# Ledger of designs, part 1: VH-VL binders against Prolyl 4-hydroxylase subunit alpha (phyA)

No score or structure here was measured in a lab: all are predicted.

Target 1, 225 residues: Prolyl 4-hydroxylase subunit alpha (phyA), of Dictyostelium discoideum (Social amoeba) (q86kr9)
Amino acid sequence: KIFNKESLNQLEKKGYLIIDNFLNDLNKINLIYDESYNQFKENKLIEAGMNKGTDKWKDKSIRGDYIQWIHRDSNSRIQDKDLSSTIRNINYLLDKLDLIKNEFDNVIPNFNSIKTQTQLAVYLNGGRYIKHRDSFYSSESLTISRRITMIYYVNKDWKKGDGGELRLYTNNPNNTNQKELKQTEEFIDIEPIADRLLIFLSPFLEHEVLQCNFEPRIAITTWIY
Structure headers, positions and changes below count from the first letter of each chain, unless a header shows other numbers; antibody chains aren't numbered by Kabat.
ipSAE, averaged over its two directions, is called F for ESMFold2-Fast, E for ESMFold2 and O for OpenDDE. V2 adds 0.75 times the mean of E and O to 0.25 times the DockQ between the complexes of E and O.
[cut] stands for letters that were removed.
Atom coordinates printed by the task and the answers are left out, and those that the model quotes come from them; centres of patches stay.

## First folded at step 1 (VH-VL)

Design dr7
Fold by ESMFold2-Fast, scan of step 4:
Structure dr7 (fold): chain C 225 residues (1-225), chain A 122 residues (1-122), chain B 111 residues (1-111)
Amino acid sequence: as target 1 above (225 residues)
Amino acid sequence: EVQLVESGAEVKKPGSSVKVSCKASGGTFSSYAISWVRQAPGQGPEWMGGIIPIFGTAKYAPKFQGRVTITADDFAGTVYMELSSLRSEDTAMYYCARGYSYGKYYYYMDVWGKGTTVTVSS
Amino acid sequence: QSVLTQPPSVSAAPGQKVTISCSGSSSNIGNNYVSWYQQLPGTAPKLLIYDNNKRPSGIPDRFSGSKSGTSATLGITGLQTGDEANYYCGTWDSSLSAYVVFGGGTKLTVL
C-alpha cells in the first residue's frame, strides 16, 4: 500500500511521487530487465511516432524510443499467449501497478478509473524525447484521457553522466498553458535507476527524456485513464 | 490568506440554466477539493456536490444528480457550478467552499466564498 | 427535511453556558467526524469545530465539541452578545451515495 495522507498530499501539492526500491527484489528486477531487453533484441518493438491529425509521423528529433504496447484483458491477463509466456515478470510488475490503480479508486472520491494502457520503451545511445505532456485537461470535454502516469525503471548500472534522465517541469500548473509568458522554468531531473517508480499527474507536468549516453535505457509505463 | 471569489448575482427565468464561478485568490499548486453549497432564504445549508480539480473527479448529491455539473479549468483556482432546468425553488444563495483533508475531502469546509445570489422568477 | 436533527432554538444570558445537540444515525455521525459552523446574519457560514472537537486557528476556547455514538454536541461557555447566530452541524454520510449532510440549524439568542 503506497497511498496514505502524506503521499496523497504530496501528489496534490507537487504533482509527483518518487518511490525507490519499489519491488525490492533483485532477482525479479533482473528478470524484468532480461525480458524487456529480449523483446527489443527479437525485434518486437517498433520505432515510436506521433499521430498528428489524420496522419501518423515519425521524427527522431522529437522522440527516439522503440515501443511495444502490452495489452491485458479485463482479468489482468496478457492477451497474446506467446507474449504472456515470455514476459511473466513484466506481467508481475503490471499486477503491482494495478494495485496502485485500485488504491486511487478506493481513496479518491469518484475517481472511477476507466482503463489502463501499458508501454515498454527502449532508448538507444543518442535517443531522447522532447518536452511534452502525457495528457491535456479539458473540463468542457467528456473525452476519456490519461490522468495518472506511472513509470518503472530497470536500468541496473546507470551512473551519473550516462544521461537519459527524465526532466520533470515543476512550475506552477496554472502557468503550463501560458508557455509564451513563462519567465522561469523549474525542474527536477529524475535518474532512471533500477527499481524506481515515478508517479505523476498526466495533464499537469511537462517532461522530457534527456539524451541517452548509454543503452539500453528501459522503462515500463502504465497510464490510468 | 486564501479567499474564494464568486461571480456576480444572477436573475434567471424558469427552465433556463445558470453557471456560477469560484476563483481562489492567490491560488497555487495546492491541495483542496471545492464544494458547492446552497442555502434557500430562511433555510439551512444543502450540499450540492464538489470536485477535486487535480484528479478531474466530481461528486454530486443525489437530489441534484442530473441537473448539476461541476467542472474546473484551472487547477489552482477556477471551479464552475452549472444548474439546469431552473425552478422557483432554486432561488438561493450559492456558496463555493474549500474542503480540507484527504479521505474526508468534502466533509468540512474551512474557507467559504461570500455567496452568489441566484433568483429564479418570471 | 434535514438528515441531522438539531433543536430549532436555544437561549441564555451573557456569561452563561449553552449546549447545542446534533443527532444522526450510524451511516453519518456514528461512523464519521462532525463539524460545526457559525452563521451570522448576512454572512457565509464560518467553520467553528472540525474532527469532532478541534478548533481552527482564531476560534476561542469557549467553543468546544464532543461526540458520543450517533450524537454530537457543541458547547459555548462565557456567552457574549456577538455569539447570537445560527449554528449548524455537518458530517459525511457513508451510504451508497456518500455525500455531505447538514443539520437544520439552531438559532442562539443571547438574552
Scores: ipSAE 0.431, ipTM 0.719, lowest interface PAE 2.1, mean pLDDT 84

## First folded at step 4 (VH-VL)

Design a29 (from dr7 with light chain N32D K54E)
Fold by ESMFold2, look of step 7:
Structure a29 (fold): chain C 225 residues (1-225), chain A 122 residues (1-122), chain B 111 residues (1-111)
Amino acid sequence: as target 1 above (225 residues)
Amino acid sequence: EVQLVESGAEVKKPGSSVKVSCKASGGTFSSYAISWVRQAPGQGPEWMGGIIPIFGTAKYAPKFQGRVTITADDFAGTVYMELSSLRSEDTAMYYCARGYSYGKYYYYMDVWGKGTTVTVSS
Amino acid sequence: QSVLTQPPSVSAAPGQKVTISCSGSSSNIGNDYVSWYQQLPGTAPKLLIYDNNERPSGIPDRFSGSKSGTSATLGITGLQTGDEANYYCGTWDSSLSAYVVFGGGTKLTVL
């Protein structure tokens, strides 16, 4: 549905796609926004940078969002058992994202997706996420790592100047601590506006969330493995 | 400009295997397709197979199915081709090439390596 | 031998035009895009034409491509001595098992 010759070519050459008006249903968008924010207001999210015992989540200076994991497999029985009335409309979104996963399986030779993983993320004013990559490519372990990142934004009142853009680095550099990344970097800043779906190749596109000057910044991310 | 560099020339005994590597000079490969193409002296090119590293497994020409393995390594930015059960007819120049696909097709290659010779003799 | 058939050789004088044909079938050229490659002696192939008639950046417009039915054609005008090379067509073949195929090549001699 979303893939044709032009969009497939862009994904291969640029590594990302932007789809605006993805659901094209204002009522559904508002319900997803309300459900997402209610999960935060009801204390269902945890601070992403506050894991004891691991430095990958060591503090808010690295990552300042609150997250909830929503695990969905391709097995419909598991999806049915995990259904919650408090995230019914988020699950509707995830059903639409599953159709995109199926498109990858159908149009990309030998894609053979294994599973998906979904995260609801909420940033408060001042929150950010420093430059990172969602996975690293390895042919030996490709089937167990993230290959596609899909981010759905629901920030219905976002305006220019609010911050919280996703900076997507389009030059595909290595992300090593020893290298200077600034001399060859090209990027685009993706505004986190409502009903925008961003799709990109997880191993190749480094990205960051620029500092938010508003709250809540809400994003729902699904990774395809 | 990006150049593809294959590993050095090889001389092999019949029945053995060869593994040839391909690196991009001054970078890593991206979402492009990487193909392996061989060319015997005085002959046209012959596509062996290719891989789109981000999307998964390799695709092989029927002639080489079961004898060739194409893999990619994200730490080194390297694509490998291994050809097993070598015969004298496998003596050729071996190229890696960067190209494009549309959906499931690999049908043009815009950047080619210099090639590396594999010689199979007893 | 090759699924795609090309004339073994063509020749012409500097400044003239040549046409190189590539004949296939409905399982390849008839349903898929054609590319053309130039191979100078002792070098790797170089892409001249993709998507039947598109030129990569840096390829002069005296190189052209076209496709009709199950046949494709490379045209070269204003021949130069530096054009002396082997020329190959390539495409996707979907008969039985899908894979990339090349023509057997055409040697262009510029006298």
Scores: ipSAE 0.005, ipTM 0.472, lowest interface PAE 10.8, mean pLDDT 79
Fold by OpenDDE, look of step 7:
Structure a29 (fold): chain C 225 residues (1-225), chain A 122 residues (1-122), chain B 111 residues (1-111)
Amino acid sequence: as target 1 above (225 residues)
Amino acid sequence: EVQLVESGAEVKKPGSSVKVSCKASGGTFSSYAISWVRQAPGQGPEWMGGIIPIFGTAKYAPKFQGRVTITADDFAGTVYMELSSLRSEDTAMYYCARGYSYGKYYYYMDVWGKGTTVTVSS
Amino acid sequence: QSVLTQPPSVSAAPGQKVTISCSGSSSNIGNDYVSWYQQLPGTAPKLLIYDNNERPSGIPDRFSGSKSGTSATLGITGLQTGDEANYYCGTWDSSLSAYVVFGGGTKLTVL
């Protein structure tokens, strides 16, 4: 189990949790890497865009990743049978992440997760993603929003200086509950090392992907709604 | 080390049903797929179906559809396979096996039980 | 009769190399990963190869797997007497009634 008293406190107070050696399976990690990269090489990923209302645009200086949505809805006929085979180990990861989702449902009162969305993202050299928030907290919103962001990294042989860190803007350390989480100018840089899982509260923490000085930078993000 | 422990040998009459259990020792099935594979004497393995306990969904081979029921109790770390309308041809060793899954898809099986002999005879 | 076709038997002397073929179709081997299983007499099948060519922990490197098109091959080098067993290939069939399929098996005899 991922959540213990310490990890829950971390998540509740600081809004994020870092888990290293998440899979703790080198073979699986390598296979996930290969599958991810192969998806990219086979042009299964598309350039990510920005949206503002009805306006859509692409600007690599703002967002330079290539993305692929991975749908796991049992009702989704769209799951390309070929995709299931080609990303089997990614799906293994996602199965593990689903356990985390279930754990959230158990340890957080009335969490009641609705669904997950998963995105494979690949950055090339020079790629970055400016500061942004995955969602906004609104107690009055009737719309389903992202509540938890989980980012899994599979960057083999990443070294300091390679870039691509996730800069996470942290909350005041004195914040004691989720509702009071406020962003500060303080931040932590999270190295995108292999088999690292970052979990953070989507509505509360801004983050950015620092410029990559290597490629490919690979991350698999799952949002819990 | 995870081991799969199956229930004991069964002797059944034609037309009856048999329910075999498979229990994981040392933990739960988690997100793994548990498959049931039978093997008649002198024959190769035949996949009957499987279940992913975390999802609670079972899938069956076409041959056994409507005659086999696979269920899971993850809290007990146990999976069950019930085969109804037994025939002499159902005489076989029945294995449960743990393997990787992706949604409704089943792949390799890396941990096998020792098997349960089911004999159907009049 | 099996969805996947294997030679019924192969034989070789100790120390030699043997290959076991597994032939399928575009809906199974052609579309998904192949696994191989060893079954010693009186025992449950044992996973030898998964994902076409990956070895589980404890499986020696003298066992290898490959896949090409709609066929897969298990290779065994340095044949030992203990290798005498039945070998089965398996994969997922992506037909409308998708399910796991196995080969008919190959009996390996060590001469």
Scores: ipSAE 0.006, ipTM 0.511, lowest interface PAE 10.6, mean pLDDT 86

Design g12
Fold by ESMFold2, look of step 10:
Structure g12 (fold): chain C 225 residues (1-225), chain A 126 residues (1-126), chain B 108 residues (1-108)
Amino acid sequence: as target 1 above (225 residues)
Amino acid sequence: EVQLVQSGAEVKKPGSSVKVSCKASGGTFSSYAISWVRQAPGQGLEWMGGIIPIFGTANYAQKFQGRVTITADKSTSTAYMELSSLRSEDTAVYYCARVGSDEYYDSGDYYYMDVWGKGTTVTVSS
Amino acid sequence: SSELTQDPAVSVALGQTVRITCQGDSLRSYYATWYQQKPGQAPILVIYGENNRPSGIPDRFSGSSSGNTASLTITGAQAEDEADYYCNSRDSSGNHVVFGGGTKLTVL
């Protein structure tokens, strides 16, 4: 179980939660890294920017990663047969993330998750993703949209100076009641180190991926709707 | 295949209320929004509000705030729209519609109504 | 008043191409959706998102958008395409739904 009174309060007040040593299993971490990088090396990823080539999409999404969507059925099986044989340890991670989704449903009143969406992303040297927000969900919205972003990092050799930090902008509604709010834009840079799980409220926290000075930068993101 | 079946036509007096039902068959009722749209004779489409049954909360157009109530009964897969303090300009066809979702793309959320009821004619006359 | 503006009427010769437009500031942030409605019938979905066409809609229908304008294009217009066409999107707040005033398409 990962939620208690303290961690739930932090998520409510700050809008994000960082969990280090999430799997706490170096062998699993290495296998997930290898599976992720092998998808890129085997040409199984697509360049994210090319698939959004309309004039409207070019204005909204500028990103330099290579991606793969991972679809699972209701029994937690990878739907793509060829993919399933090559990402068994990633699927293990996704099972662990489903437990967190279930904790949201059990602990947060009326959360009532509907589905998840999972993306493997690999950045090369020079890659970045401009400032964006994962959804515009509100309780008054009539669309099913992302509410929770969970990002798992697996970059086992990352060091300060390599770039690729996730800049998370922390001016969120949970902080708006403080009279001593800074006049400047607030952010925290999240280092994409191995076995780190970042959880944040999709509608409230803008973020970007700073330019990478290394490759590969690997992140596995699951959104909860 | 999802189908929305609405209750029958109604004739109402000014000052009264009307409650229109919208029963879903096929698909998962609780996981998608149900929207209500009306159309007065010879006029365009006008959104009234909607509900996502699994969350239980409704959203109302400002014009109707205070006199429209939208609810859902998950056990019967039925949504309801009740309009109170009826006036002659409330004479219209009232549609329910399901809001669709495209789960395979990372672009912004879409708002589209992919399944429509046949409509319920409500006539308000003195 | 509507946050989405459509021309009230347009005409097209049989077999020719027509474009129906929808303008509004919210279209910079939210996608437009297009519905076709014939007299006495419920609307049907024609185009959603950038250019997604539901099953059963002929491939002569397409959508596009740029800036604050969305367009529905019908290439090779048929007599059966004669109908009212509505665009739909979120309002500027993102919390409510708005429709354009509708465009009556006449196929000559």
Scores: ipSAE 0.013, ipTM 0.542, lowest interface PAE 8.0, mean pLDDT 81
Fold by OpenDDE, look of step 8:
Structure g12 (fold): chain C 225 residues (1-225), chain A 126 residues (1-126), chain B 108 residues (1-108)
Amino acid sequence: as target 1 above (225 residues)
Amino acid sequence: EVQLVQSGAEVKKPGSSVKVSCKASGGTFSSYAISWVRQAPGQGLEWMGGIIPIFGTANYAQKFQGRVTITADKSTSTAYMELSSLRSEDTAVYYCARVGSDEYYDSGDYYYMDVWGKGTTVTVSS
Amino acid sequence: SSELTQDPAVSVALGQTVRITCQGDSLRSYYATWYQQKPGQAPILVIYGENNRPSGIPDRFSGSSSGNTASLTITGAQAEDEADYYCNSRDSSGNHVVFGGGTKLTVL
């Protein structure tokens, strides 16, 4: 089990959990990296943009990642059979993440996960993503939205100074007051090292991607709805 | 194609209760929220509340808090809206609607109702 | 609770462009959704997420936003576009839903 009593307490109290050596398989990690990078090289990723409050804009200073949505038949209405054949090892990862989802369903009363969404994201040198929240979900919300964010990193040669850390703004995950969330000054920087899995509560923790001083920075994000 | 089929017209006396049903067909029910919206004759749309069937969580507009109850039966893919202590002012067409979800939205939550029932006319008269 | 406001009525000449505006504090935080309603019919979703059109909605319909306002624009109004238009959004808390008062569009 991934979620022992300690890890669940961590997630409940801090709103996040870091798991190192998640796959603990160097060969798989390398293959996931290669598949991810190949998707990028084959121009399967698109420049990410922002849509809130204005027309779609692409400002690298705000958001500099390239993204590809990975749709799985069991989790999406949109099927991409060709993609599944070219990213088998990524799918292996996603299968492992599905186990985590299932564990949430088992250990959290009435969690009742609905679906997952996965995004491959690649940052180039100078790339960043400003402070944002993945979800506005609340227990009173009538919107099916992200509840858990899982970020898996495949940056094999990352070293301190390379940048690209995820800055996670920590707060009480039980505090759903948006105004209070914006007031938090506490944060933790999470290195995007290979085979690290970050799990955090999507509605409660703001985060940003600090400027990358290396490329490519590769991460696979899966949201549980 | 997803459709929402609502129960038939109701005529009620003041002080009584009415329960309107909304059955989903042609798609998934539990994975979507259902909202209830009413419209009095010649008036605008008014949100009453909603429910996420899979979670069993409902919320209500403040105006109707304590007087409206929204429930869902996952086994029958049916949502219900019960309004008590009816008044003449409650005479309206009551709509159920499915709350949509966008899988590609990356920065926040859209809220929209993409599938609507045909409405249920509730008349409250002495 | 937050509210949304609309002009009660607007008119447009056939083939011309009209903009219907919705205003409210919640629009600073949330996107507006637009519905078209004709007499005796249920509302129809026409725009969501600022400028997303559902399938079946003509491309002459578009959405925009600025500050605490959102707008529905019909470029090249057709006779069949005569209807009531409602804006909709989450309230400022994000936990409730609000409608504008509706705008009656007359096509001349």
Scores: ipSAE 0.218, ipTM 0.707, lowest interface PAE 2.0, mean pLDDT 87

## First folded at step 11 (VH-VL; from e1 with heavy chain V99G G100Y)

Design e2
Fold by ESMFold2, look of step 11:
Structure e2 (fold): chain C 225 residues (1-225), chain A 125 residues (1-125), chain B 108 residues (1-108)
Amino acid sequence: as target 1 above (225 residues)
Amino acid sequence: EVQLVQSGAEVKKPGSSVKVSCKASGGTFSSYAISWVRQAPGQGLEWMGGIIPIFGTANYAQKFQGRVTITADKSTSTAYMELSSLRSEDTAVYYCARGYDEYYDYGDYYYMDVWGKGTTVTVSS
Amino acid sequence: SSELTQDPAVSVALGQTVRITCQGDSLRSYYATWYQQKPGQAPILVIYGENNRPSGIPDRFSGSSSGNTASLTITGAQAEDEADYYCNSRDSSGNHVVFGGGTKLTVL
């Protein structure tokens, strides 16, 4: 979608933006939910791991979701033909997210997006993801980092008390709001409600997924490089 | 379909330089890493370096630092590798390859999904 | 110690299963990528990431890793699988790409 001056200024100043009612189509939301959960129920997801220093490893005390990477070519075509037949409505969502990527290219001077990467994530009851950051600023010449995180939620039956909120830490010293920053933790808890799109600057905002008291908790994340 | 078309075979004398070109067709050029990999006769693959054209900065394997120059021309979708002070052991097939650098939960990875046919460089007296 | 070590040769009977291994300290932090190369041809990407196959690669090819070791497994080996196989990863600094020495697979 087209960003306006106010929303882009908020993204620059606060580092995040919340768009509710993104698709505004309950039937489409339900189809995306069903496709997402069916991928998990059909054993098409793998247990997620962590990039921690010199080792890769899996530890549910750190991260408890199951993930699937969705690979697309430059024509918005899912490269895995069997997968593409089962996630048509997820692909529709990704087409809408590509419009936002294009808007970044059109509005932000020299943004020049390189690629996107998409992950379907499913959390079960008791699942969580401890505090982390999606990227770090890097000067490595062959390393391209994530710049924008976009998370779309489809949890149509979510209610207060279910857990699984995304805790977004806003007092990070890399936050664009520099004036009189305090050294105390400041955060907001973002409810993972259906049809919510969360956008934030990947290098700057630490976050965590609070423990789920329900299942499935479904999120579809696209990173822009 | 993306293709990488390399320049033709070269015969060079010791002490001279060679410049191999790699032209991308059928896709976008600036957003991918272009790596250079060589293979001497009967030997394995050896990474020489690479470039991401949008950044313009090349990264070189330590063995080749000071002798290799990797550049890209975005307007022609062409990458170049120039190797100077040639020696007989530089006789090899030189490949260019399109690379990806991906983030995912198991750590960073890099892969080369499209390869040129190779350019044979022969260094002989 | 960014070196990647592969056995120089392995054999498999037609239709049987074979593992090709790659060892290196950097594999604790970075995935191995696998390439197939037939005589006179450029390498072809076979496996990247944990166990991703590009379009056109048969499902008899799979990858795995544990600790400092990565493996390429071919189940039901076919005559056309006879080739050299290279593992590839980042070095310990993360700045450079390194290849293993290659493994020649012979299908009997």
Scores: ipSAE 0.000, ipTM 0.469, lowest interface PAE 12.1, mean pLDDT 81
Fold by OpenDDE, look of step 13:
Structure e2 (fold): chain C 225 residues (1-225), chain A 125 residues (1-125), chain B 108 residues (1-108)
Amino acid sequence: as target 1 above (225 residues)
Amino acid sequence: EVQLVQSGAEVKKPGSSVKVSCKASGGTFSSYAISWVRQAPGQGLEWMGGIIPIFGTANYAQKFQGRVTITADKSTSTAYMELSSLRSEDTAVYYCARGYDEYYDYGDYYYMDVWGKGTTVTVSS
Amino acid sequence: SSELTQDPAVSVALGQTVRITCQGDSLRSYYATWYQQKPGQAPILVIYGENNRPSGIPDRFSGSSSGNTASLTITGAQAEDEADYYCNSRDSSGNHVVFGGGTKLTVL
């Protein structure tokens, strides 16, 4: 059991939860860091871009991360054999995150998770990501959208002043219609420290990555649909 | 191999209702939406509506709102489409299809990768 | 609601390249999906996303998009490619699915 009554209450009322020492295994953390950074060094990540429909562009002032999608099938297996062999510890992390997903299915009535999507993201010095929302979910749509965002951080030497905090804008998690979401000026800054897991409700909370004053900033994001 | 097995051909009178079933075999409705698409003789494909069985939420094309009901039974992996107040213009082949929605940073897309063989519905006096 | 438009018919010589285009406002927001349908058969998915091919679809089929248009290209048309082709997408709201009117491809 990962969630206690207090944590579920936190998630329900505030829309987010921070878990420190998630893996609580220094060796695993180091290996995940190495695997992540190695993917970057091996040019397996691509510059992230922006899009409006079919219109695509890149603007580092808007979004400066490098990303790699990690596709796992319905059996939680990475089908790319090369990738699978090179990110075994990342995959271990993803398995742990699957446990969280399963727990949501068990403790939240009718949650009924559909799938997950995972992205490795690396920011360099000066990198940022402007305020955005991960999901545009509508209960009246046939679209299957992100409902939960889980961000795992692997930044071993992060210090205050290094930047790269996630600014999470707190909003009413009880809003069910995105059109009714009001902009809020209330926010919390979340330090991207190693072995920290941030969980928040994707449809309700906007967030941004503040400018990095260090590199690499590494995060692994998994969305639950 | 996932297949969608549809109920047999129907002959109906005007004003009556028809209910077509679509059962998934060799797989589940997990992570998919079931869409209903019809095609009148010599005409194009027309989307009628769809349902996400896991959630039980259905959506309909405006043209059919109030006249079509789409449901799903998760326990039997079966989707249903009921069309009421039948008219001669409703004569068509009705398909169920498994739909999949993908979301990525560079765009969204919906596709139907598995189709039933279709159910012929004939409306005649 | 939004609509997708296609030319009703196009022809291509055997071994040549043909492009079928779909146009609609929703294509500015969503990728088109392409289906092939032969007489008496259910539609078959041939392209989804911008340029993804399902297993079993020949590599001569490709997809592209620009602005409010999407295109299916057959490079080196074969006789068996003669069929109706439909583009498909979500509408602008994202809540509904829409089809183009279909394009009948004749291979000469």
Scores: ipSAE 0.146, ipTM 0.710, lowest interface PAE 2.8, mean pLDDT 89

